VHH binders against UPF0758 protein CT0611. Designs and how they scored, part 1

Scores and structures below are computed, not measured.

Target 1, 126 residues: UPF0758 protein CT0611, of Chlorobaculum tepidum (q8kes1)
Amino acid sequence: MNLKVKGARDVFEYMKGRIPDETKEHLFVLFLSTKNQILRHETITIGTLTASLIHPREIFKAAIRESAHSIILVHNHPSGDVQPSNADKQVTSILKKAGDLLQIELLDHVIVGNNDWFSFRDHALL
Unless a header shows other numbers, all headers, positions and changes below count from the first letter of the chain; antibody chains aren't numbered by Kabat.
F is the ipSAE of ESMFold2-Fast. E and O are both the ipSAE of ESMFold2, at different seeds. Each is the mean of both directions, binder to target and target to binder. V2 is 0.75 times the mean of E and O plus 0.25 times the DockQ between their complexes.
Where letters were taken out, [cut] stands.
Atom coordinates printed by the task and the answers are left out, and those that the model quotes come from them; centres of patches stay.

## First folded at step 1 (VHH)

Design a55
Fold by ESMFold2 at other seeds, look of step 3:
Structure a55 (fold): chain B 126 residues (1-126), chain A 118 residues (1-118)
Amino acid sequence: as target 1 above (126 residues)
Amino acid sequence: QLQLVESGGGLVQAGGSLRLSCTASGSSYAMGWFRQGPGKEREFVASITWSGGSTYYADSVKGRFTISRDNAKNTLYLQMNSLKSEDTAVYYCAARDYGLEYTFYDYWGKGTRVTVSS
């Protein structure tokens, strides 16, 4: 279904059952329509997140192919601590800059834990 | 329109403590504190979601400041301990509303001045 995202809670709910192995870090991208409906998601990395694992060209090539108007990053922390790491912030900054140039906005980065989440947008990091 | 009113600013000696309050005219999804020192750009201090479980602090204040909120009173607090002269600033309360779209509205108070003396 094409779930409309109005805030980070909707992203958290969407990701339930969609993280293959919760004991590992995953980074996903959600591709959104002009109405903030989720078109599709894609796994970007599995394992400890570093900025060197991020390839903006491939992410935005996929975003263009999906006709995405905007994107949201989603990342799980197996520990359950949803506070952003420095790597999380660096990855977000890289993709925000690329999105600004291409006018495919990075709306949020949501870190999901067991029963809670952290939104970069809600905490003025985005 | 969501209205935010800060209070609790004043003069305090270095090493001392001060508690700031911000009363909102209605509910908000996320609230935070920002500050602007003399001749400096406004900077982030701390933020909290309406549930009170998700907080974030600037490195310069982590361990010394504590953000909290009382949702029943629509009031945001900033407990500031171990104050330094570098904490001298006008402190602003800000809020992000739920909005109809993912892009939430931002609201700002007029600020309250904190002066930390040696």
Scores: ipSAE 0.246, ipTM 0.600, lowest interface PAE 3.8, mean pLDDT 85
Fold by ESMFold2, look of step 2:
Structure a55 (fold): chain B 126 residues (1-126), chain A 118 residues (1-118)
Amino acid sequence: as target 1 above (126 residues)
Amino acid sequence: QLQLVESGGGLVQAGGSLRLSCTASGSSYAMGWFRQGPGKEREFVASITWSGGSTYYADSVKGRFTISRDNAKNTLYLQMNSLKSEDTAVYYCAARDYGLEYTFYDYWGKGTRVTVSS
């Protein structure tokens, strides 16, 4: 049975043990059902995140193929500091706009560290 | 109904400091401070999770303002240092429930006025 996401803590718990190399920055997308169940996740980038590495057409192509109702972005900061960077905010803005046009909502962006997380939604950034 | 009551506003000289407080009637909410200057839209200032482990600040106040909370007293604080004329606004305490079912902050205080004079 797929994990149902009620909030950012559930995303943090889901990502435990699912980041292949924690010394590198990874950006993931979670594809969600209408019941906020994680259908699957996909790695979008590995390495320092920049807005130029984000291709909304490929992300939403995958979301449409998965029949996702909504998506959540997740990434780790190898430093352990979960505060969002300017690049994190730019990536979030781009994918929010694309999702709004396609009616596949970006529900949250969660930055994960060792024992903590930062949620864009909980901090009114989304 | 969650009740939020702000206090600590007033007149202060530029470069000065003020500490705002917000007393909440309950806990287990994400909380934040917002402000609205004359003729401006309400804008985000700072936020903190109900556990107190994660904070976030608007760029305009980062390094000058500090948000904190005392869960034993259900009280949210905003320490405002190095105040500028552009910080003049009504400051609002706000809260929301945890989770994806809630769209935005649904609980708001009445506000406390801060006036920064040169």
Scores: ipSAE 0.214, ipTM 0.583, lowest interface PAE 3.9, mean pLDDT 86

## First folded at step 3 (VHH)

Design c1 (from a55 with W50G)
Fold by ESMFold2, look of step 4:
Structure c1 (fold): chain B 126 residues (1-126), chain A 118 residues (1-118)
Amino acid sequence: as target 1 above (126 residues)
Amino acid sequence: QLQLVESGGGLVQAGGSLRLSCTASGSSYAMGWFRQGPGKEREFVASITGSGGSTYYADSVKGRFTISRDNAKNTLYLQMNSLKSEDTAVYYCAARDYGLEYTFYDYWGKGTRVTVSS
């Protein structure tokens, strides 16, 4: 059975043990059903996040293939500081706009650390 | 229904300080402060979560404002220092509840007026 996401805590818990090398920055996308259940996740990038590494067409092609109703972005900061960078905000804005056009909503972007997280939605950035 | 009641607004001279309070009628996961200046759209000021203790500030207030909460009293605070004329606004307390669904900020207070005079 797939985990139902009710908030950023559930995303944080899902990602425990699912980040291959926590010393490197990873960006993931979670594909969600109409009932906010995680269908699967996919690694988008490994290494320092920049907007030039983000290809909305490939992310949303995968979302359509999975019949995803919505998506959540997740990434880790190896430093442990979960505050969003300007690059994090830029990537989020790009994918928010693309999702709005395709009617596949970006529900949240969650930055995960060792025992804490930062949610764009909880902090009104989405 | 979660109810939010702001207090602590008033008239203050530029460079001064005020502390806003917001009492909640129940527990919430995330709370924040927003403000709306004359003729402007409502804008984000600061937010804090209960479970992770994370905070976030708009660039315009970073270093001058401090958000905090007392979960035993279900009370949110905004300490505003070094106030500027641009901080004049109605300040709103807002909350997000993880109740049954993943939701936006769904609960809003009626606001408290802050006026910063030169």
Scores: ipSAE 0.218, ipTM 0.580, lowest interface PAE 4.1, mean pLDDT 86
Fold by ESMFold2 at other seeds, look of step 4:
Structure c1 (fold): chain B 126 residues (1-126), chain A 118 residues (1-118)
Amino acid sequence: as target 1 above (126 residues)
Amino acid sequence: QLQLVESGGGLVQAGGSLRLSCTASGSSYAMGWFRQGPGKEREFVASITGSGGSTYYADSVKGRFTISRDNAKNTLYLQMNSLKSEDTAVYYCAARDYGLEYTFYDYWGKGTRVTVSS
């Protein structure tokens, strides 16, 4: 039985205990079913996020193999400051465009801190 | 249906300040301000989630504008300082509920006009 995501709070709760080293930035992708259930997640990068490290081809290849209907991006800021960086915005834009072309929608990008989160969707960035 | 009513717009000299208010008929998860300038498309200004939770600002207003909310009064505020001619626009209050089922901001006010003269 998989967790159903209603919104960004559920993504934050899902990621608790699932970030191997919270002192480093991790970018994850969540693969979702048509019912917004998390099929699984996959680590995309570890370390400082840059747009040059993102390979949409590999992410969406995985999404297709998972039969994902949609995806959600998640990453942590070790500082606990959940405000999006320019790199976060660039990565989101790239994957949004790729998802639109493939019709595997990027529903949200959630930045998780120690006890709070920032949602691109909640702040009209998606 | 959530009702949103803006107030506080007006004519102000460049360099001046205005405070916009938006009274909501009830609570919502996220609220924000958008604006539409002369000949421009509507653009994002600022947003705030939850009980004074995270905020986000468009680059063009960061450091000059402050968004806040008073949950006891169901009121959203936008404090606008150091106003410039390019801030001239109709400012709209918007709100949305929690959940991926909602596409964008579902509730909108009618707007309040801000005119910044030189």
Scores: ipSAE 0.477, ipTM 0.743, lowest interface PAE 1.8, mean pLDDT 89

Design c2 (from a55 with W50G L100Y)
Fold by ESMFold2, look of step 4:
Structure c2 (fold): chain B 126 residues (1-126), chain A 118 residues (1-118)
Amino acid sequence: as target 1 above (126 residues)
Amino acid sequence: QLQLVESGGGLVQAGGSLRLSCTASGSSYAMGWFRQGPGKEREFVASITGSGGSTYYADSVKGRFTISRDNAKNTLYLQMNSLKSEDTAVYYCAARDYGYEYTFYDYWGKGTRVTVSS
């Protein structure tokens, strides 16, 4: 699907119906074209997100394979509480640095809940 | 051009409370508070988005400060409790447009001074 993403609300809307089991945490990456169109998304991990489970090389391996111009991280919180954990913030910081080095920008990290979301970009964390 | 005007600053004793207000000339997607202490860089304090309002707080103010907004009045608030001398700063209201085309908060007030005496 070639949905053009303007901001975090569009990411939240894209993920509706695309999380296989909403009772479990999933981490996804969205691969974006130069026009901010979603090329596709990919599941990176399933299960409680911890810093030790997220490897920059795996995220950017997929991004390089897709020739993505930029990426967006998305994960769901089954509880509906979309506040970022310390692990979320730590992983985001590392992936931002890696993306800057590789010139594949991490535009946002969006945490999705039942009917709301949290955007790292919107809250000045990116 | 969105205009932001802060008010409610002043002198307050350590341990006291103060409420800041910011009136906007129109609606915005996200609003936040930043502050600049003496001899320091401007730093993030808190932010809030939308009518269903996700919020985020800097670690230094979490549990003591509460951000809120009244969209009908285009007004942003910061309730500051348990104030410390380290909270002394000029507090700035800021607003941000929706979208990844915008890299940071684009609209800023002129600030309101908060001085916490001990």
Scores: ipSAE 0.567, ipTM 0.800, lowest interface PAE 1.2, mean pLDDT 88
Fold by ESMFold2 at other seeds, look of step 3:
Structure c2 (fold): chain B 126 residues (1-126), chain A 118 residues (1-118)
Amino acid sequence: as target 1 above (126 residues)
Amino acid sequence: QLQLVESGGGLVQAGGSLRLSCTASGSSYAMGWFRQGPGKEREFVASITGSGGSTYYADSVKGRFTISRDNAKNTLYLQMNSLKSEDTAVYYCAARDYGYEYTFYDYWGKGTRVTVSS
């Protein structure tokens, strides 16, 4: 029952019902197979996002353990505004650099709201 | 193949306004505006996804430019207010298909020239 991800809408659909408390900001990572199937997701942080909460070694240790070919970042904004913050951009940059070195690509960062999403890739940020 | 045709460029004084249009030959998932100034590389200006979706703006144009689209007419707009001389460039309409198999914007117009005089 692994969802094959074509693009950011599929990521948004996957996250429906998978955010435990939508009143709080959650950051997730999705681990993808070579066929762009979601192997699993993992919660990285809960609460206001800062770059200091991101530990690339732990994320990529998990990605290697899962045999992930690539990863996608996902988070929600409780406000419903899906525009990326500066912190969102900083986190994305850190994990993109780490992924490039390890050749485990960061395909996208998707910010999800109730009925909409923002994709870093769709808006030329990745 | 999707075809994109820009219009609305011209000469304006600093502080003035212009509206650019881009007519597409069919529907597209995401559209955007890029620009290339004299002696510069092409740079991102603004983007919008379909279905009244999200927008994004380069820092240099936030609060001055507004991107919008009319999906029924397959037309993309860029309202440019409070123009500065640094906005002088050829403005390109671009579009991309849905999906991670597409790496960047693959469809491009020929551009429309905007010149902002002091």
Scores: ipSAE 0.598, ipTM 0.820, lowest interface PAE 1.2, mean pLDDT 89

Design c4 (from a55 with W50G L100Y Y102E)
Fold by ESMFold2 at other seeds, look of step 5:
Structure c4 (fold): chain B 126 residues (1-126), chain A 118 residues (1-118)
Amino acid sequence: as target 1 above (126 residues)
Amino acid sequence: QLQLVESGGGLVQAGGSLRLSCTASGSSYAMGWFRQGPGKEREFVASITGSGGSTYYADSVKGRFTISRDNAKNTLYLQMNSLKSEDTAVYYCAARDYGYEETFYDYWGKGTRVTVSS
């Protein structure tokens, strides 16, 4: 029974208890079915996010292996400030372009803090 | 259908302030302000969510503009301080429903004109 996400609040709730060390930045990808069910998630990076650490080929190889229809990025900020950084925007742009080409949509990028979140899609960044 | 009506536009001297309002006919998940200046494409200004989310501002207005909402009145506000001639535009209120079924802001007002003179 896979968890279905309707929007960014559900992504935030899914990530509760799933970030191994909240004092470090983590970037995850969620692989979604055609029904927006979370098939699984995967850690992409741990530590300060830079665009040079992102390899779209490996992310979308995993998405294809999972038979994902779409993906969601999730990222925590240990500071608790959920505003996107320039690096967050750059990573999102790279994976958006790759997903558009492969027809595996990047639905959202959700930045999670202690008790709040920021959604790129909700704020017209996707 | 959700209806959005902007008000508060007008002529303001550079360095001045103006407050825009947008009254909605019902509740919505996220609301925002967009603007279109002379000869430019419509651009994002600021947004706010009502479900424990956040606010977000375009770099060009951050620190000068403040978005807020009054859920009891279904009203969105934009406080604009330290206005510049570059802020001259028609300002649009927009709203969207919660969820990934929606791709973009689906509800739009007709706009209110802000003119900043030197």
Scores: ipSAE 0.599, ipTM 0.818, lowest interface PAE 1.0, mean pLDDT 89
Fold by ESMFold2, look of step 4:
Structure c4 (fold): chain B 126 residues (1-126), chain A 118 residues (1-118)
Amino acid sequence: as target 1 above (126 residues)
Amino acid sequence: QLQLVESGGGLVQAGGSLRLSCTASGSSYAMGWFRQGPGKEREFVASITGSGGSTYYADSVKGRFTISRDNAKNTLYLQMNSLKSEDTAVYYCAARDYGYEETFYDYWGKGTRVTVSS
C-alpha cells in the first residue's frame, strides 16, 4: 500500500526503519504520485554529501521511469542535528532547478534526526 | 481565516535591541518573520515550526536574532539584538498550515516598522 504524505512529518515517519545504517549519512529520493503517494524511495548517496556526487540525470531518469509527479529528498544526519549544511542547500538548489525545467517538482527536502526533522519547505527554503 | 497582528516596532539606535511580537487568532503549524527594507524586496528573516522548535535563520541575522513562539498564547516573537542600520525594515509576521497543499506562507500581518539609526 502506497503511503500518502500530507507533509514533512509523514516523510519522517516513513523513513523510520528504512535507513540501512543510521551511523552513515544517506541521501534518498522519494518518488510521488499525483496523489502524493510514495511510489518508492531510492538511495542516491551514502557517506558525506557533496554536490559532485549528485547526478540529476540519473535521479530524473528514475523519476520518469516511475511516472513520478513530484519528488522529495530525504537526508539523515547521524549526529542528530537536523540543520541543513551548505552542501544540503547546494544539492537542493541543483535538483530544484532540474525539476522545475522537467516539471517534476521537488516538493521538499526533509532532514531526519533521531526524533525530529527539518523541512526545507516549512522554513521557506523551497 | 487566520489573522496575524504584529507589534513592538519602533526607533532604536544601532547596537540596541527590540522584541517583536505577533499574535495569531488561532493555532498554526509554521510561523516566520519576513522584512522589507527601503527600496528592497521582501526577504526571509527567520522561521519556526510548532513541533520541537525547529528554527531557521537568514545568514544576515543568525546569532543576533532569536525566534520563539508561545503556542498557548498563539504568539510569535523575534528578539532582535545588536541591531544594525541594515535591519531597518517593515517586519511581517507570516504563517502557513501543515502540508504540501500549501505552497508558501499564506497568512500575513500588516507589518510593524523598525528603524535603526546610526
Scores: ipSAE 0.635, ipTM 0.846, lowest interface PAE 1.0, mean pLDDT 90
Fold by ESMFold2, look of step 5:
Structure c4 (fold): chain B 126 residues (1-126), chain A 118 residues (1-118)
Amino acid sequence: as target 1 above (126 residues)
Amino acid sequence: QLQLVESGGGLVQAGGSLRLSCTASGSSYAMGWFRQGPGKEREFVASITGSGGSTYYADSVKGRFTISRDNAKNTLYLQMNSLKSEDTAVYYCAARDYGYEETFYDYWGKGTRVTVSS
């Protein structure tokens, strides 16, 4: 029942139909089991992403509550341009550091557009 | 095991162009170019995922370098324009398989040397 993700394409497919308002930027976190099954996802922010909106304490509190082995960040770019911004990179760096300390790996950050995606992991950014 | 062989390196004057090629022994999901300059650590240059996939470039080469691939020939290319002396390095082709079971680029070529004279 829980979808197992093999890679970033599966994350992109999971997010289809799960973005409430595609005209706005949303940041989600996916909580994963030891078998890379999506336990659930949670909306972190809505609106233009900035590092000041990220609260690692709250994200990892939820990850611990779920007994997550790892997490994946996902967000959409309403423009359709899936290239990561500097803010996207900064947010990723903050959560990577927090996850490394807590041993709850940030496995990927996937930016989704209309019919394509960008994976930080696939492009050696994670 | 996937084999990667780079070619196209050489000596070129600043402002000039070179095209690097990397022939793979089979198909791969994501491929990229990395480089290591004299006395420097290896750094990312550019990457590309499968057909219809995304590309990404390091800031230092954006607008000057173009990565592409020909899946029928299992060949990765790097078109390098407006070369600068700081582009002098050994350029490595690398590849990785699809999925989160892989932690980094696992397949590497031996490199091809690019020297840019001022």
Scores: ipSAE 0.608, ipTM 0.835, lowest interface PAE 1.1, mean pLDDT 89
Fold by ESMFold2 at other seeds, look of step 4:
Structure c4 (fold): chain B 126 residues (1-126), chain A 118 residues (1-118)
Amino acid sequence: as target 1 above (126 residues)
Amino acid sequence: QLQLVESGGGLVQAGGSLRLSCTASGSSYAMGWFRQGPGKEREFVASITGSGGSTYYADSVKGRFTISRDNAKNTLYLQMNSLKSEDTAVYYCAARDYGYEETFYDYWGKGTRVTVSS
């Protein structure tokens, strides 16, 4: 499915019903076309997020395979608190740097809760 | 185009409180406060979205500052408590439209000066 994403609200809406077990933390990547259409998403980790679990090589290998123009990170917090953790910020920084070098932009990192979200880009973190 | 006017700056004693206001000429999706201290680069202070309702604070102000907005009045507020000399800066109101086609906060006020004395 090639749903067009205008902003973080659309990312939140896309993820509804797509998180297999909401009691666990999941980190996803969305691969986007030049027209900001979602090509597909992929699960990066399940469980407590740490920077040591993130391998830019594998994420961007997948992005290149998908012919992605850009990517978006999505993360759920089972607690419902959508504020970013230090680990969330570290992961975002690593992938932003890698994306800048490869010219596959990290457009946003969206943390989703039950009925709200937090966007790194909306809050000047990206 | 959207106009932003800050007010409420002034001289205040360390440990004191001050409230900043920013009146917008129309609605916007996200609003925030930035500041520029003497000899320093402009830095993020706090932000609030209208659609998601989320807020975010720089670590240096968390627990001391509170951002809020009144959408009926198109007004953004910053309540600053427990002020320190390090909070001395020109404070800027900023706003952005929704979406990834917008790259940063596009609308800026002229700033209001806050001086915290020892």
Scores: ipSAE 0.622, ipTM 0.839, lowest interface PAE 1.0, mean pLDDT 90

## First folded at step 4 (VHH)

Design e55
Fold by ESMFold2, look of step 5:
Order: C-alpha cells, then sequence, then structure tokens
Structure e55 (fold): chain B 126 residues (1-126), chain A 117 residues (1-117)
C-alpha cells in the first residue's frame, strides 16, 4: 500500500530525501488515489519557477495515465524561505483551473524549506 | 467542540496599534484571523499553522500586522500596527483541524476594532 497523505505535514515528510539537489529549485507533482495515497511523484521543472514553463497538458496527461484522483504540487525553496512568490501563485492558479475542468483536483501546493513548509490549502489560498 | 474567544478590540487612532488575542479551548492545527467591515463580506486577514508550518498575510495588511501563537496557552495573537480607518471591522478568530478533508470550521464571536481618523 502506498503512503497515505492526510495533510501538508505528510507531504513535507514525504519529500525528505527525495529532492536530488536541494541547492536548486525543483517543482514536483504527486499523483494521488481516491484514498489520498501517493501513487508516484514526478519532477516537472528544475530551476527558477515561471508560469511559462508549466504545461498543464503534460501534467494532466500523466495524471490520467496514473489514474490519479487528485494531484499535489510541491516545490522547494533552496533559501529555506517558504513564502509563496507571485510565480508560485500564478502556477497554482493555472493548474487549479485545468484540474477543475478535468475533475482531477489540485488538492494543495506545498512549498518546502529546511524545517518548515507552506501549504496553499492550509492558508485558504486553495 | 473547540471554542474560540477573541479579546483586545477597541477604539484606536489611525497610525496606532492594537493586539488581539484568541484563546482556544484546545489545540488546533491552523488558526487565522478574518474580518468583516461595515457592509462588506468577511475577508481573510492572516493565518498560521503549527510547528514546522508557516504564516500568510492578506496583501492589505502585509508589513503592518503580525500573526503569532502560543501553543502552551492555546492562544492566537494579531499585532496590528500602523492602523488605518479601512481596518475598522469585527475581527474573527478561526481554526481548522489537520487534513485535506477539513476547513476553517471553528469560529469565535468576534471582537470589534474601530480606527478613528
Amino acid sequence: as target 1 above (126 residues)
Amino acid sequence: QLQLVESGGGLVQAGGSLRLSCTASGSSYAMGWFRQGPGKEREFVASITGSGGSTYYADSVKGRFTISRDNAKNTLYLQMNSLKSEDTAVYYCAARDYGYETFYDYWGKGTRVTVSS
């Protein structure tokens, strides 16, 4: 059975040891089952996040292939400052809209730092 | 059931400061402040999650307001500096349980803040 995610802390804990080079910004997507089990994760981008680098078609193609019920975005800030940037908010908005249309919910966007995280869902942004 | 009681509201001159408190009857994962001004809809002000978590502020209050919590006392604070007349509102404390199946379901009765120009 795959790891079940109850909330953003579980996402933060899942990502420990799974970021290949913590000195670089990585954006991941987690594909979740109907029971919020992580089916797998996939790296979307490496380097500074911009909205123009995000291809919803490819993310949701992968989500459909995985039979995902929902997805979670995760990215790290090498600085350790987990506050969302404008780019982070823009990417989240784009993927939320795409997920709503496809009925594959963007459940959260979690930004991870050294010892803390930021959850869009926990802060009523999502 | 979790109960929330706000205090610290009152009258203050523009440019002044107030500190709001919210005492919870137990622990919760995330807490926040919302406000409702005269004739307006309730709006988000700031939120904070538990240890290892983070804070977030509405754009209208960034740099002026500071949210914090004392987990030992189950108490949430909002330090409000450089107050403006637009900050006049009833301020509500809210809380949510951990998990993606939850929402901000617990609410206080509110405390009134009036900022005079």
Scores: ipSAE 0.658, ipTM 0.823, lowest interface PAE 0.8, mean pLDDT 90
Fold by ESMFold2 at other seeds, look of step 6:
Structure e55 (fold): chain B 126 residues (1-126), chain A 117 residues (1-117)
Amino acid sequence: as target 1 above (126 residues)
Amino acid sequence: QLQLVESGGGLVQAGGSLRLSCTASGSSYAMGWFRQGPGKEREFVASITGSGGSTYYADSVKGRFTISRDNAKNTLYLQMNSLKSEDTAVYYCAARDYGYETFYDYWGKGTRVTVSS
């Protein structure tokens, strides 16, 4: 039985100590059960995020294999500034559309910094 | 059950400034401003979290509007500068509880802003 997430703070807390090199940008996906428990997470990219590096087919293949009900995107900004970039918004839009078609909801995108986070859902972007 | 009351709306000339206030009957996780122009759907303006440490603005208001809150007074503010005719709307204060099972469920009755040429 894994960690249950209620909201974006729980995602931020889960990521503490789980980012291998905080000086580099990492993008993760969290696969969630029907009870919002984290089944596992997976590293998608390391380095500057661009939309061309995102392959929805591979992400959702993994989600189906894990029997995920929903997914959450998480990434860090090494600068500590948690405001979403244009690339962050583009990646979110792509995966939201794919998730809507497959009925595996993109529940949130959480950007983590030193002591704070930004949630797309909390700010009505999702 | 959380009650939100907006104030500070009025008539202002294009290029002018106005500050909106919203008093809440208690604390909330995230608050924001939404607006509804004549004959239009309600749209997002800006939001702020109390513990998540961030603000966000719609592209149409970036650089002109500033959202802030005073937690001791349970009050949300929107400083509106460089106002344009398209900013004419009823402005609503909204709030949400923490969690993925919630939405912006608490709404004020709105305060009218009219920007004249």
Scores: ipSAE 0.718, ipTM 0.853, lowest interface PAE 0.8, mean pLDDT 90

## First folded at step 6 (VHH)

Design g1 (from e55 with Y106H)
Fold by ESMFold2 at other seeds, look of step 6:
Structure g1 (fold): chain B 126 residues (1-126), chain A 117 residues (1-117)
Amino acid sequence: as target 1 above (126 residues)
Amino acid sequence: QLQLVESGGGLVQAGGSLRLSCTASGSSYAMGWFRQGPGKEREFVASITGSGGSTYYADSVKGRFTISRDNAKNTLYLQMNSLKSEDTAVYYCAARDYGYETFYDHWGKGTRVTVSS
């Protein structure tokens, strides 16, 4: 029984209660079916996000193992400011390119704060 | 069908200011401004979701342009300050519905902004 997401608000709601320590930055990946059902999620990093911490091979190896059709990135900003950093944009670009090549689409990157979120997709960044 | 009508374009001196408006015939989840300069592809300028929720700006306009919306009037605004010659373009208002199966599919006809030296 898998939860279907329609858009970024559903991703934000899914992540409630699923971030172990909100005082630290976490990056997650959600693996999605062809029907945008969340198959599972996986923590990619904890701590300050940099492009050097992102290993597309490991992420897409997991996506292939899950038979994912697409993926969504999610991370929190402990400050509550959901504006994307340059590192967030770099990570998104890297995984977008890898996903396009593998035909496992990066559907969105959602940054979550206390009561708010930012969606790369909603703002035409994906 | 959602109708979008831009206004407020014109000729302005470099360093000057201009305010664009876009009146929508109904509500939408997210709205944005895009622009197309002479001989260039259309590019993203700024976007805003919900009732003045999250906003985002292209790096080229950040700090100079401010996007806002008045949901009661279904009107989107772009305050453009410190204008530069590279801001010369036709500016388009666009809107999208909620969800990953949607896109910015509603477009106005544009309003021309010319920034002179």
Scores: ipSAE 0.729, ipTM 0.860, lowest interface PAE 0.8, mean pLDDT 90
Fold by ESMFold2, look of step 6:
Parts: C-alpha cells; sequence; structure tokens
Structure g1 (fold): chain B 126 residues (1-126), chain A 117 residues (1-117)
C-alpha cells in the first residue's frame, strides 16, 4: 500500500471498511515504511483481547520480513467506547518493549469506534 | 508560535475545588495538563484531542478532575474537585500539533496549586 499516515486520524480512516465483523474485537498491526506509508496490515487476534494471546516474536518476525521501519497497532471496541482497557495497555507495553529492543518503533496504538478514535500517542501514553 | 498562559492556581484546603484555565493564542490538535510536585518528575494529568473530543486521565485524578475546552475562547480548563495534598504541584498547560512527527512541544509557564491539610 502507498497510503501515507500523518497521524491517528489517517489510521482511523484507513480502517474504515477493513474490519470484517465490527461486532467482534479485532487487533491489527500496520507495517510502516521509513516514510510512514502503510506497507500492509495483518490481523493479529479476533475476540476479546488479552495480553496472553499476543506473541511479540510473530509480530516482529512479520515486521522484519516486511522491512518495516515502524508499526502501529489498531484495535476496535464493538461497544463504541474507545477508552483503553487494562488489556489494551498491557499489550501496548509488551510490544513497545519488544520494538525498542529491535529498533522497530511502536509508533501508536489506535482504538477505533464508530465515529471516533483514541490514540495512545496523542494522549502521551506513547 | 502557539502561546499558552495558565491561570487559576492558588491555595486550597483538602477536599476543596479549583478550576484552572489555559488561554491559547490559537488552536491546536491536542492539549493537556501536566504537573510537577516538589522533588518529583513532571507527570501527565489529563489530555483532550480535537475541538473537545477524546479525553484521558491519569489514574490518580480520574473521577476527581475534568478536562474540557471552550473553542470560542481558545481556552482549556481543568476542573479539580476533591483535592488532596498530593495534588500540590505546578500545573502546566501543554499542546501538540497533529502528526506522528510532533510532540507536546508547546508549554505554558505553569500555575501553582497548593493543597493544605
Amino acid sequence: as target 1 above (126 residues)
Amino acid sequence: QLQLVESGGGLVQAGGSLRLSCTASGSSYAMGWFRQGPGKEREFVASITGSGGSTYYADSVKGRFTISRDNAKNTLYLQMNSLKSEDTAVYYCAARDYGYETFYDHWGKGTRVTVSS
């Protein structure tokens, strides 16, 4: 893909029409180039998010294979409430640490709802 | 360059309330309140994005503090209720522009809040 993301609004717009079943929680990862272009995205989990279901080795194996400069997590809340849960924060923390070690930055975690979003980066959580 | 001026700080008894204001010289994408207590690092308090959209609060203030914006006045507010002695700090208004290449780089000079026991 050649879409350049400037900030979280662009991530929200990218995800429109790309969540197969909005009644279920999905976690996606976006792989970004050095120019913040979306190389591709990948579904990580479907269903209630827990930190125990996240395997950094698989995410970063894919990121390395894509030659990604950075990654963005995207997660929908079927309720429409975009406030991060404890699980969302835990997943973000784990992947932030892994990304720091591998020098593939976790640039943001964006939670998308019906007409709005929450960005970890915008709210100083990243 | 965006200028931010805080006001509304002062001395208040524990359990009391204060309302902080931050007047901006223009609009910005995200604004927030940060604070620095005596001998402590500056810490996040609350943030708000867009013209009054998404908000987020530190656990230590959730349920007691309310962040809001008045677009007509270019003013950010922090309503502080049920104040505790640990809320004593200099409170800073901060803002960031839209985009992943930006940071909270616009800061006011702060307003002092002292909560007496």
Scores: ipSAE 0.718, ipTM 0.852, lowest interface PAE 0.8, mean pLDDT 90

